# Ledger of designs, part 157: VHH binders against q9y6x5

Target 1, 379 residues: q9y6x5
Amino acid sequence: LPPKLLLVSFDGFRADYLKNYEFPHLQNFIKEGVLVEHVKNVFITKTFPNHYSIVTGLYEESHGIVANSMYDAVTKKHFSDSNDKDPFWWNEAVPIWVTNQLQENRSSAAAMWPGTDVPIHDTISSYFMNYNSSVSFEERLNNITMWLNNSNPPVTFATLYWEEPDASGHKYGPEDKENMSRVLKKIDDLIGDLVQRLKMLGLWENLNVIITSDHGMTQCSQDRLINLDSCIDHSYYTLIDLSPVAAILPKINRTEVYNKLKNCSPHMNVYLKEDIPNRFYYQHNDRIQPIILVADEGWTIVLNESSQKLGDHGYDNSLPSMHPFLAAHGPAFHKGYKHSTINIVDIYPMMCHILGLKPHPNNGTFGHTKCLLVDQWCI

## First folded at step 7 (VHH)

Design x10 (framework vhh_7zox_3)
Fold by ESMFold2-Fast, scan of step 7:
Structure x10 (fold): chain B 379 residues (1-379), chain A 124 residues (1-124)
Amino acid sequence: as target 1 above (379 residues)
Amino acid sequence: DVQLVESGGGLVQPGGSLRLSCVASGFTFSSYHMGWVRQAPGKGLEWVSDISSGGSTGYADSVKGRFAISRDNAKNTLYLQMNRLKPEDTAVYYCARSDFERWYSGETPYFDLAGQGTQVTVSS
């Protein structure tokens, strides 16, 4: 009886892939649902930060997952692994599955979404899979659909995460049309499998399904490297994160480190923490380091070595190459509606509305997504 | 001075075993997702195995059940135990550092730092 929502993420699915490649299964999904062509993600445009922003509606400085590699200046703790289960890193926000379980006395289910195998505010997803990249999409889907059909209290919020096309985007780069075409066709087939499974199990007509992603991908090259070792000796600082946003913890005077870095490369901006542009909303957290280096799109920061990556992300969130899309289908959504752009933080209050949950204070604006919903007036 | 230094390569007969080691220096080894990639003569790079900072492992289908990756964070050392070696395992093996990003096991390797490699030759 209560409304149900399945949130699916394909990591690193750049929005303009939809215009440059064929997706027959995704196009059929969109035909009877909604499409948001661009989702403006949060800075930095990395996996853990943006996945947590989707489910909290908060900027990274507010939810505390500020990078995939972090150092907390107050507690002196390090975060550097997708399987790190210390609740400390995740406790600065309340994700939607926690709210769903505590506010409505309903169950949540998770197949690999970042944070779902961690107790957050002493609450873990009712059903979850410990993160393991080797587990197939089919097994993740089997568990999610089993939990959606066979749980008491009922599973009303479910998540499913898949690592592609991010892994292949890094290896081949987004401009490798031959290899990316193969990878994206496989993803479209997985979307077809998802829809078919939900129809066969009688879930399709009454389930709200969102298909989205955390970021895009841009082309990198051996011709676009910034050698940090040519700027500053490693004895001057501790490196917390490298590329394309380097997080620098000085071992000596901060001003001296800044002066050695500030004019090192024309393809990198160097910021003291207090000088980070306000539009990034990336300043007010102890896990943001005293000096941040931001590489220009397609440039890779290295330590006197070549990079094997042909694609990367983490760049300025104003770049269209960093933007994912959002597609949705279900009783809450209009059919055949196309919308241009929303902010990634807007997804959270929309999902709370669909589930009948009171959102925690957040940076999203419900008005930005109301045109997607059948129960909302829109002009 | 940031370095990855591999050792333990050599000539071994089919069905034999070999253990590769990789000593990391100049960075916080315990914080990095690490792996092994190989390049056979005349071929591209192939991902072999990876291990997270917390110890979670992945393996290519071609080596699963035969190879075991492990790490000793106190010694800044990455290991690859190779059992039941086949002629097809002949390659230069590189110790590699990744950027903490989750990645799909079984697809193409990438890394932001690699060592000089160690040659493994499996022949009669």
Scores: ipSAE 0.000, ipTM 0.293, lowest interface PAE 13.3, mean pLDDT 89

Design x11 (framework vhh_7zox_3)
Fold by ESMFold2-Fast, scan of step 7:
Structure x11 (fold): chain B 379 residues (1-379), chain A 124 residues (1-124)
Amino acid sequence: as target 1 above (379 residues)
Amino acid sequence: DVQLVESGGGLVQPGGSLRLSCVASGFTFSSYWMGWVRQAPGKGLEWVSDISSGGSTGYADSVKGRFAISRDNAKNTLYLQMNRLKPEDTAVYYCARSDFERWYSGETPYFDLAGQGTQVTVSS
């Protein structure tokens, strides 16, 4: 029987939540599986970019989803948001579900993972749901398990996306222990439901399951605002993305805009595209704007207004607050193994190995994840 | 002063139509996700519809095919065209701004700015 894999994402699940809150269902999952304590995500540490990095193994400059809001300087197209279904934005990479469908006789299934409701290189997930945040976790899970059990050719790769704890992290901030405890307990209950459903349907013993996330969350405050309007008038630039990484398209001379911004705040770095730090791997794409502003952790860039946001992400990917975790269970994985850290781009070649797929060229390193796998030598 | 001002609510018979408008001021309207959330009597907030800065739209299943959200960035105005109204659409409708990258529905509809609301009553 071909190997099967279900990839589950809980958006905005910061790695240290595992140590600060109780997760009885997730801990039972980990006890008979593996845990990677920290996953170093790609810059910028936002939802769409990191979800696409997980399934392509590429840095954002390489896969082309460089932000949740984008402008392409060559084609003059605007990416309107996470619901944009123009394949143009997604065609700079080949996600794993496309490779899965094009190699051997295999199907893919998707419940809300970013990009799965878009034809990419003329290939859409065999089974999918159009993105709709109102669809319950239960309905997403019911569809995925139905497709895993009742498909020909067989579904060998399935994805499941859930918006929490990101939504609550933004609203309450990660330091609100009372509200975050409530939210995280509900997520743990959903993990319990997922495991129980897979067991009831006879899928559990033969299915590889990865539970991960795209980024973490940091505390924001009304006391930590950077007012861009104090430094530059709106008539000098077009704003492509605002906070905590602002993407600035100058309407006047680039150097003039840069000079107005460079001393705007001690809590923000201002980069010409060519000067963006190499460690970000965030430079070589036409969708990266001529000037990028990067706020320090916990600082919010605003336009002469307040922000009610108490948590945010998008910050420097070296910050532990931006890191998610990865837990996995199934026949491909060791039992009771704990690993310190991997890069988020390493998930893709590991998944290709589990599924027996030839990976497209990618920025991940298979060696970083091999200690998780029963068929590999760990050293 | 940053604000959202709704208008266009009122009393309408079942099967009727209303168009809600929301005028934004004090911020760069074109850069934000905008949406409509509603609160029925004695109920919590329910997400109705959203629209990105570029015009991509989402709808709650309860309103799909009946409601249409749109925006006019030149006028800093958000619209909700409501057709084939039902008694269960009776609610206070709030224009909402989000600087969040995703709108979440369910327990926690989130937005960082909302107007004072406009009452929609569907009754004979």
Scores: ipSAE 0.000, ipTM 0.359, lowest interface PAE 11.8, mean pLDDT 89

Design x12 (framework vhh_7zox_3)
Fold by ESMFold2-Fast, scan of step 7:
Structure x12 (fold): chain B 379 residues (1-379), chain A 124 residues (1-124)
Amino acid sequence: as target 1 above (379 residues)
Amino acid sequence: DVQLVESGGGLVQPGGSLRLSCVASGFTFSSYFMGWVRQAPGKGLEWVSDISSGGSTGYADSVKGRFAISRDNAKNTLYLQMNRLKPEDTAVYYCARSDFERWYSGETPYFDLAGQGTQVTVSS
């Protein structure tokens, strides 16, 4: 039977939640598998960019999904939810489901993972669900397991995306122990349901399963707001993205806009595109705007208004609060092994190795994940 | 001065149509997820429809196929075209803004700013 992999994402699952809350089902999964305690995601630490980095192994400047809201200076197109089905935005990289279908004449299946309902390089996931947040985890799981068992050519790569704990993290903030404990307990129960379903269908022993996330969450406050309207008038710029990373397209001279912004708040860094720190790998793409504002952790950029958001992400990727984890189980993985950290771009070449696929050029390093794998020398 | 101002409500016969408008001011309208919520007499708030910054739309099952949400970012205006109106559509309709991402957990979208509302009455 060809090797099979199911990649599961729980959006906004901050790594240190594992230390502060009980996860009996996830801990049983890890006991017979592997845990990476921290995954260093890409900048900016947002949903669309990081989900696409997981499946391409590329920094955002390389794969082209540089934010959840984008403007392309060359073509003058605007990216939005209605444009996420325009292949233009996704075509700067080749995600693993496309490679899986083209290299080995195999099928891919997807339940809501970003980009899987879009034809990318004229290839769409063999089986997929159009994105709809109202579809239950159970229905997503039922479709994925049906496709894994009843496909020709065989489904060898499958993805499953779930919106929590991100939505609750935004609403309540990660420091709301009462509400977050309820949300995280529900997620742990969903992991239990996943494992039970795979066991009942005879998939568990021969399927590689990765459970991960795209980013973490940090606490926000009404006491930590940066009012952009106090810095600069709306007539000087077009706002492409707001918070916590603001993307500024100047309507006047770029230097004049920069000078109005650069000293406005002690809790915000203002960069001309060419001055963005190299460590972010967030510079070499036409969709990155001429001026980028980066709020300090827990600070929210607003336009002369309050924010009810108690949690947010998008911040500096060096911040531990922005880091997710990775857990995995299956024939490719050691049992009971814990690893400290990998980069989120390292997941792609590891998955290609497990599936026997030749990876496209990428920013990941296979050596960083080799200790997780039974067929690799870990020294 | 951040405001949402609704208009276009009124009395209409069953089967009729109304177009609601909401003019936004004091914020960058194009960057926000926007929606309509309603409150019928003696009932709680019900989400009706939403639209992302890029124009992706969602609808409550009760209005799907009858209502159409749209936005004009150049005019900072949100619209709700209401067709084939029923007596059960009678409610105060509120224009609302959200600062949450596109991928909300499948529950009713959270809105952090709402207007004063506009009354829609469907009666024969």
Scores: ipSAE 0.000, ipTM 0.293, lowest interface PAE 13.9, mean pLDDT 89

Design x13 (framework vhh_7zox_3)
Fold by ESMFold2-Fast, scan of step 7:
Structure x13 (fold): chain B 379 residues (1-379), chain A 124 residues (1-124)
Amino acid sequence: as target 1 above (379 residues)
Amino acid sequence: DVQLVESGGGLVQPGGSLRLSCVASGFTFSSYTMGWVRQAPGKGLEWVSDISSGGSTGYADSVKGRFAISRDNAKNTLYLQMNRLKPEDTAVYYCARSDFERWYSGETPYFDLAGQGTQVTVSS
């Protein structure tokens, strides 16, 4: 029976939600599988960058999706959302579905995972859905399970993406226990539906399932704003991305812009590109702007206005509030094993191992995840 | 300074049409999701429509099929074409900017900047 893997992402699922709310369906999944309590994501801790890191095993400077809004200094192109289907943005790496289709001559399937509706190196997921947030979780699940059972060549790698709890995390903030409890209960019910569907279709015992996320969420406030307009006139720069990591393209001398920004707020760090901390692995790409501003956790960068965001992410990837978790179940995984921490780039080589694929060069370390796997020595 | 300036409102009879415009300045317009929200007399704000920087659109059920949102990034301008107007469409219409994840939208997008508004009155 060829190995099969379903990778599921619930956007913005902060790791410590697991200890502060009840997840009966997810806990049953974990009891018979594995849990990684914290996944250290890549900087910046945003949706597109981290989703692409999961499937490539690369830091953002290496795979080229360095933010949700980007400007490429060499080609002068702008990237601003998922309907920009220009392969240019995605072609600096080879995601796992492309490798799966080219190495093993097997099929891949995708329900809304970022990048799967774009041809990358002239290869698009064998089965995919064009991104549309209005499509229900049930319809995504129905398509994925149909493709897993009824494809030739067989689907061996499938992805499923869901926008919650990120959308509600932004709207209500993670400290709104009433609203977040409601949202997270619905997610747990969706996990229950997923498991029930796989069992009903005879897939559960032979399918490897990973449930993870791209980042967490932190509480924001009208009391924690950094007004960029108080420090620098907008005529001095072009704003490529705003908050909580501002990407600044100077219209005048870079040093002059830097000097205007460097003491703007005690709650924001200002970096020239070459001075960005090495630990971020966020420096060696033409899409990283000459000046990067990094707000402290819970602080929002604004342009002379209040922010409606009660929650946000994008902050320093060392912050536990930015970390998701990883849970997995299936024939490749131990049962009832808990692991403390892995890096988000480690997921890719682990998935390649499960599928029998040769990974492209990547920043992950297979040794970090081998204790999760039944066919590996954990010493 | 960052500004959104709406225009195109007015008095129109039921079944008529209006086109609202919003000129943005002081930020990189092309990089933001833009939208329209409205407030009827004595009511709260109601989301009407939004458009991502790449052109993905969303509409409230009450206006779907009648309203069309569009943008011209070269002119830093957002539009709302309103057709088959009803008395219940009477409201002040605000142009709004959103700085949220562009890949998705939740229940209702949130907006961190709004203009001064333009009055639309549908009456015979």
Scores: ipSAE 0.000, ipTM 0.265, lowest interface PAE 13.8, mean pLDDT 89

Design x14 (framework vhh_7zox_3)
Fold by ESMFold2-Fast, scan of step 7:
Structure x14 (fold): chain B 379 residues (1-379), chain A 124 residues (1-124)
Amino acid sequence: as target 1 above (379 residues)
Amino acid sequence: DVQLVESGGGLVQPGGSLRLSCVASGFTFSSYAMGWVRQAPGKGLEWVSDITSGGSTGYADSVKGRFAISRDNAKNTLYLQMNRLKPEDTAVYYCARSDFERWYSGETPYFDLAGQGTQVTVSS
């Protein structure tokens, strides 16, 4: 029987939450599986970019989902949730569910993972749900487990996405122990429900399950705002994305816009596209704008308005506050093994190995994850 | 300047209908999730409905099946069609914007900009 994999994401699950809160169900999962304490995500540390990096193994400049709001300078198209269904935006990479379906006549299933309700290279997941925030975790889980029992052709790859703790992280901030404790307990209970459901359906012993996230969360404040309107008039530029990474498309000479912005705030770095640090791997794509503003951790860029956000993400990917974790259980994984760090792009080639798929060229390194796997030598 | 301007409120009898409109200006309307929140006399803000820039909708349990949210990106306008109105729907209704990319089911979404509101009164 072919190997099966369920990939689960809890959006915005900061790695150090595991040390500051109790997760009895997740700890039981880890005890009989593996834990990677920190996953170094890609820049910018946003939902759409990092979810697509997990399933393609590519940096954002290579897979083309470079932000949650984008402008393509070549085609003059705009990306937002209003046009996130245009395959144009997703076609610069081949996500794992497409590869899974095109190799050896296998099926894929998806509950809300970003990109799974879009035909990519004329291929959409065999079973999927159109994105709808009102659909409960229970309904998403019921659909996934039903589809995993389909045997002709077999569902070998399935994804499950949940919006928390990201939504509450934004609303309360990660330092609000009382509210975050309540939210994280609910997530741990959902992990318990997931494991129990898989056991009751006889799927648990033969299914590989990865639980991960796309980014972390950092504390923001009304005392840490950068007012872009104080430094430059709106007539000089088009704003493509705002905070904490602003994407600026100049309407006048680029150098003049840069000079107006470079001294705007001591808590923001201003980059011409070619001067963006090489370590970000965030330069070689027409959807990356001529000027990028990067706010310091915990600072919010605004347009002459207050921000009620108490938590945010999108910041420098070297910051531990931006890092998620990865936990996994199943026949492919060791039991009780702890690993310190991997890159988020390393998840894709590992998943391809587990499924017996030939990966598309990618930025991940299989060697970084081999110690997690029972069929590999670490040293 | 960034602003949201609501209209369409008024007095209506129980069982009646109203359509609220919200005209946005000063930002790229199509790039933001939008929603409606309300405040009844003596109560806190209650989330009513939201719509992502892609058109995905959510509704509070108290209004499901009675209200419909929609948007017209070409006109920078958000709508709330309110049917089978009840006295409990009496509130000031605010049009609201969010820069968050996702909305959590079962929780009140967060809004970073709101208009001045429009009064809806459901009584005889």
Scores: ipSAE 0.000, ipTM 0.218, lowest interface PAE 16.9, mean pLDDT 89

Design x15 (framework vhh_7zox_3)
Fold by ESMFold2-Fast, scan of step 7:
Structure x15 (fold): chain B 379 residues (1-379), chain A 124 residues (1-124)
Amino acid sequence: as target 1 above (379 residues)
Amino acid sequence: DVQLVESGGGLVQPGGSLRLSCVASGFTFSSYAMGWVRQAPGKGLEWVSDIHSGGSTGYADSVKGRFAISRDNAKNTLYLQMNRLKPEDTAVYYCARSDFERWYSGETPYFDLAGQGTQVTVSS
């Protein structure tokens, strides 16, 4: 019987929520499993890029999903809708569900994870749901558990994605304790439902389960706005992405656009593509625009209007507010082990190891996660 | 069934020699980098030596010039020849499998499978 893994993502689950709110179900999960307190994600700290990094082990410049809104300068294609199904955007990497299906005649299952409803290198997840945010967590869980129990070839890798607490984090901001407490309690209850369902179906003892997220959330304010229209006229450029990382495609001389932007705000860094800091690993891809603007934490870039966002993400990946956590339980994992930090790209090679898959070349380091695993030694 | 079985440990006087063997089964031995890791009483794990599938070898500074790692792919066996043994070499020695081609990239080696270990004691 091959090893099985369920990968669960709660979008926008900031790591320090674990310290500031009560999670009885998640704490029970952690007590009998492992906790990584901080996961250092990839830049930019956005949903599509980081979800694809989790399942490929690659930086965004390498896997090609460099933002939630993209323009490819070579092909002149635009990606501006999260429901865009063009395989072109996803084909620069091979996600783990594709590798799982191709190496040993195994099946994969997916409930809404970004990219799983798209054929990538001519391979789509064996079982999947077309993305629809209105589908309940319960329906997603019902489908995943059905596929884990009733598939041939066996489903050995399954994913489950949930949009909260990201949606509420944007609406209320992470500092709204009353509203965030209510939202996070609901998520903890969903974790309780997940564990109970797996126990009821006889899956719990033999299934490896990872609960993680793609990024955190920081508080925004009407007092922290950067108005691009005060610095440059919109006729000089095409805006590919706005906030908190703006992607600028110049319509005139690039140097002239850069000079108009470079002193626009003390709360925004302006980079020519070749000057983007190496530590971001955000330079070597045709979908990264000639000029990138990076707002300071909690600052919002706007076009001569107020922002309704009270929380946001996308900021510098060195910021603790942008970091999610990782918790795991199952036969592959130690019980009661706590680890401080891993990189989000390290999750992919760890998952390949658990499943017995040969990973594609990647930016992760297996050594960073080996202390979580019962069949490994920390040196 | 995938396993590594070590042998050849024992009690030896300072300056003596021992040869450790590790028999592998359940996987294609010739395709993997293999190594030796030790744990002294009350201490953490220490990497001792490795040998890649292509035959290149590495050694910890503490054992360089005294220990020699080798492999026999036809017999699925890994060896560690230990010469000029010191009391500081007293440890449980573990045979370990590694996938260096994917993970090493100039970083500290990791091991994805280890045996039960064999005790080496160096004392008078």
Scores: ipSAE 0.000, ipTM 0.113, lowest interface PAE 22.1, mean pLDDT 88

Design x16 (framework vhh_7zox_3)
Fold by ESMFold2-Fast, scan of step 7:
Structure x16 (fold): chain B 379 residues (1-379), chain A 124 residues (1-124)
Amino acid sequence: as target 1 above (379 residues)
Amino acid sequence: DVQLVESGGGLVQPGGSLRLSCVASGFTFSSYAMGWVRQAPGKGLEWVSDISSGGSQGYADSVKGRFAISRDNAKNTLYLQMNRLKPEDTAVYYCARSDFERWYSGETPYFDLAGQGTQVTVSS
């Protein structure tokens, strides 16, 4: 029987939530599987970029989803919901479901993972759900498990995306222990439902399951705002993305715009594109704008002081508050093994190995995940 | 110049209707989710409704079934049709730009740019 993998994302699940709250269902999953305590995500630490990095093993500058709001300087296209299904934005990389369908004549299934409702290199996930936030976790799970059991060619790669705890992290902030406790207990219940459904359908013993996330969350405040209108007149630039990483397209000389922005706030770094720190791997793409502003952790860039966010993400990927975790269970994984840290781009080559796929060139290092796998020697 | 300019507020009797408009300028309107937030006298800001660049809509429970949000990308204009208005709908209504991320991340709509507001008063 071909190996099978279900990849599950709970958006915005900050790694240290595992330390500060009780997760009985997730803990039972980990006890008979593996835990990676911290996953170092890619910059910028946003949903679309990091979800695409998980399934391609590439930095954002390489896969082309460089932000949730984008402008392509060569084609003059703008990324928006009205063209979120335009393959143009997604075609700079080959995600694992495309490779799975083309290399091995297998099927893929998707419950709302970013990009799975888009034909990429003329290939769309064999089974998929169009994004709709109103669809329950149970309905997503029912579709995924149906497709895993009742498909020809067999579904060997499946994805499941859930919007929490990110939505509540923004609303309440990660320091609101009362509200976050309720939200995180509900997520643990969903993990319990997932495991129970897989067991009832006879999938559990032969299915590899990865539970992970794209980023963490940090506390924001009305006391930590950077007002761009106090730095520069809006007539000098077009704003492509605002917070916490602002993408600036100059309407005048780039150096003049840079000079008006530099030193505007002690809580924001201003970079010409070629001066963006190499460690971010955020430079070599036409969708990265000529000037990038990076707010310090917990600071929000605004045009007037109207931000209602109590939590946010997108910040420097070296910050532990931006890191998610990874837990996994199944025949490919050791039981009861704990690992400290991997890079989010390392997930892709590991998944390719589990599925028997040849990975496309990528930025991940298979050696970083060897100790998780039963068929590998890590010492 | 990056601006949101609201209009259409006023005094209306309970059970009446109003249509709010918001004209956006200085940014690529079609690329952003947009929404309406309100502030009642002596209360905090309350999210009312949002709409993605593609037209997907969200509503607060307090207005669901009574209000309808829409957009015209060619005119850079956001609308809020308010029906069966109640005294508790009395507030300053702000047009606001939301993060695009909402539709995949499930993030509650948060606004990085708001207009000056337009007053809606529901009273006999």
Scores: ipSAE 0.000, ipTM 0.299, lowest interface PAE 13.1, mean pLDDT 88

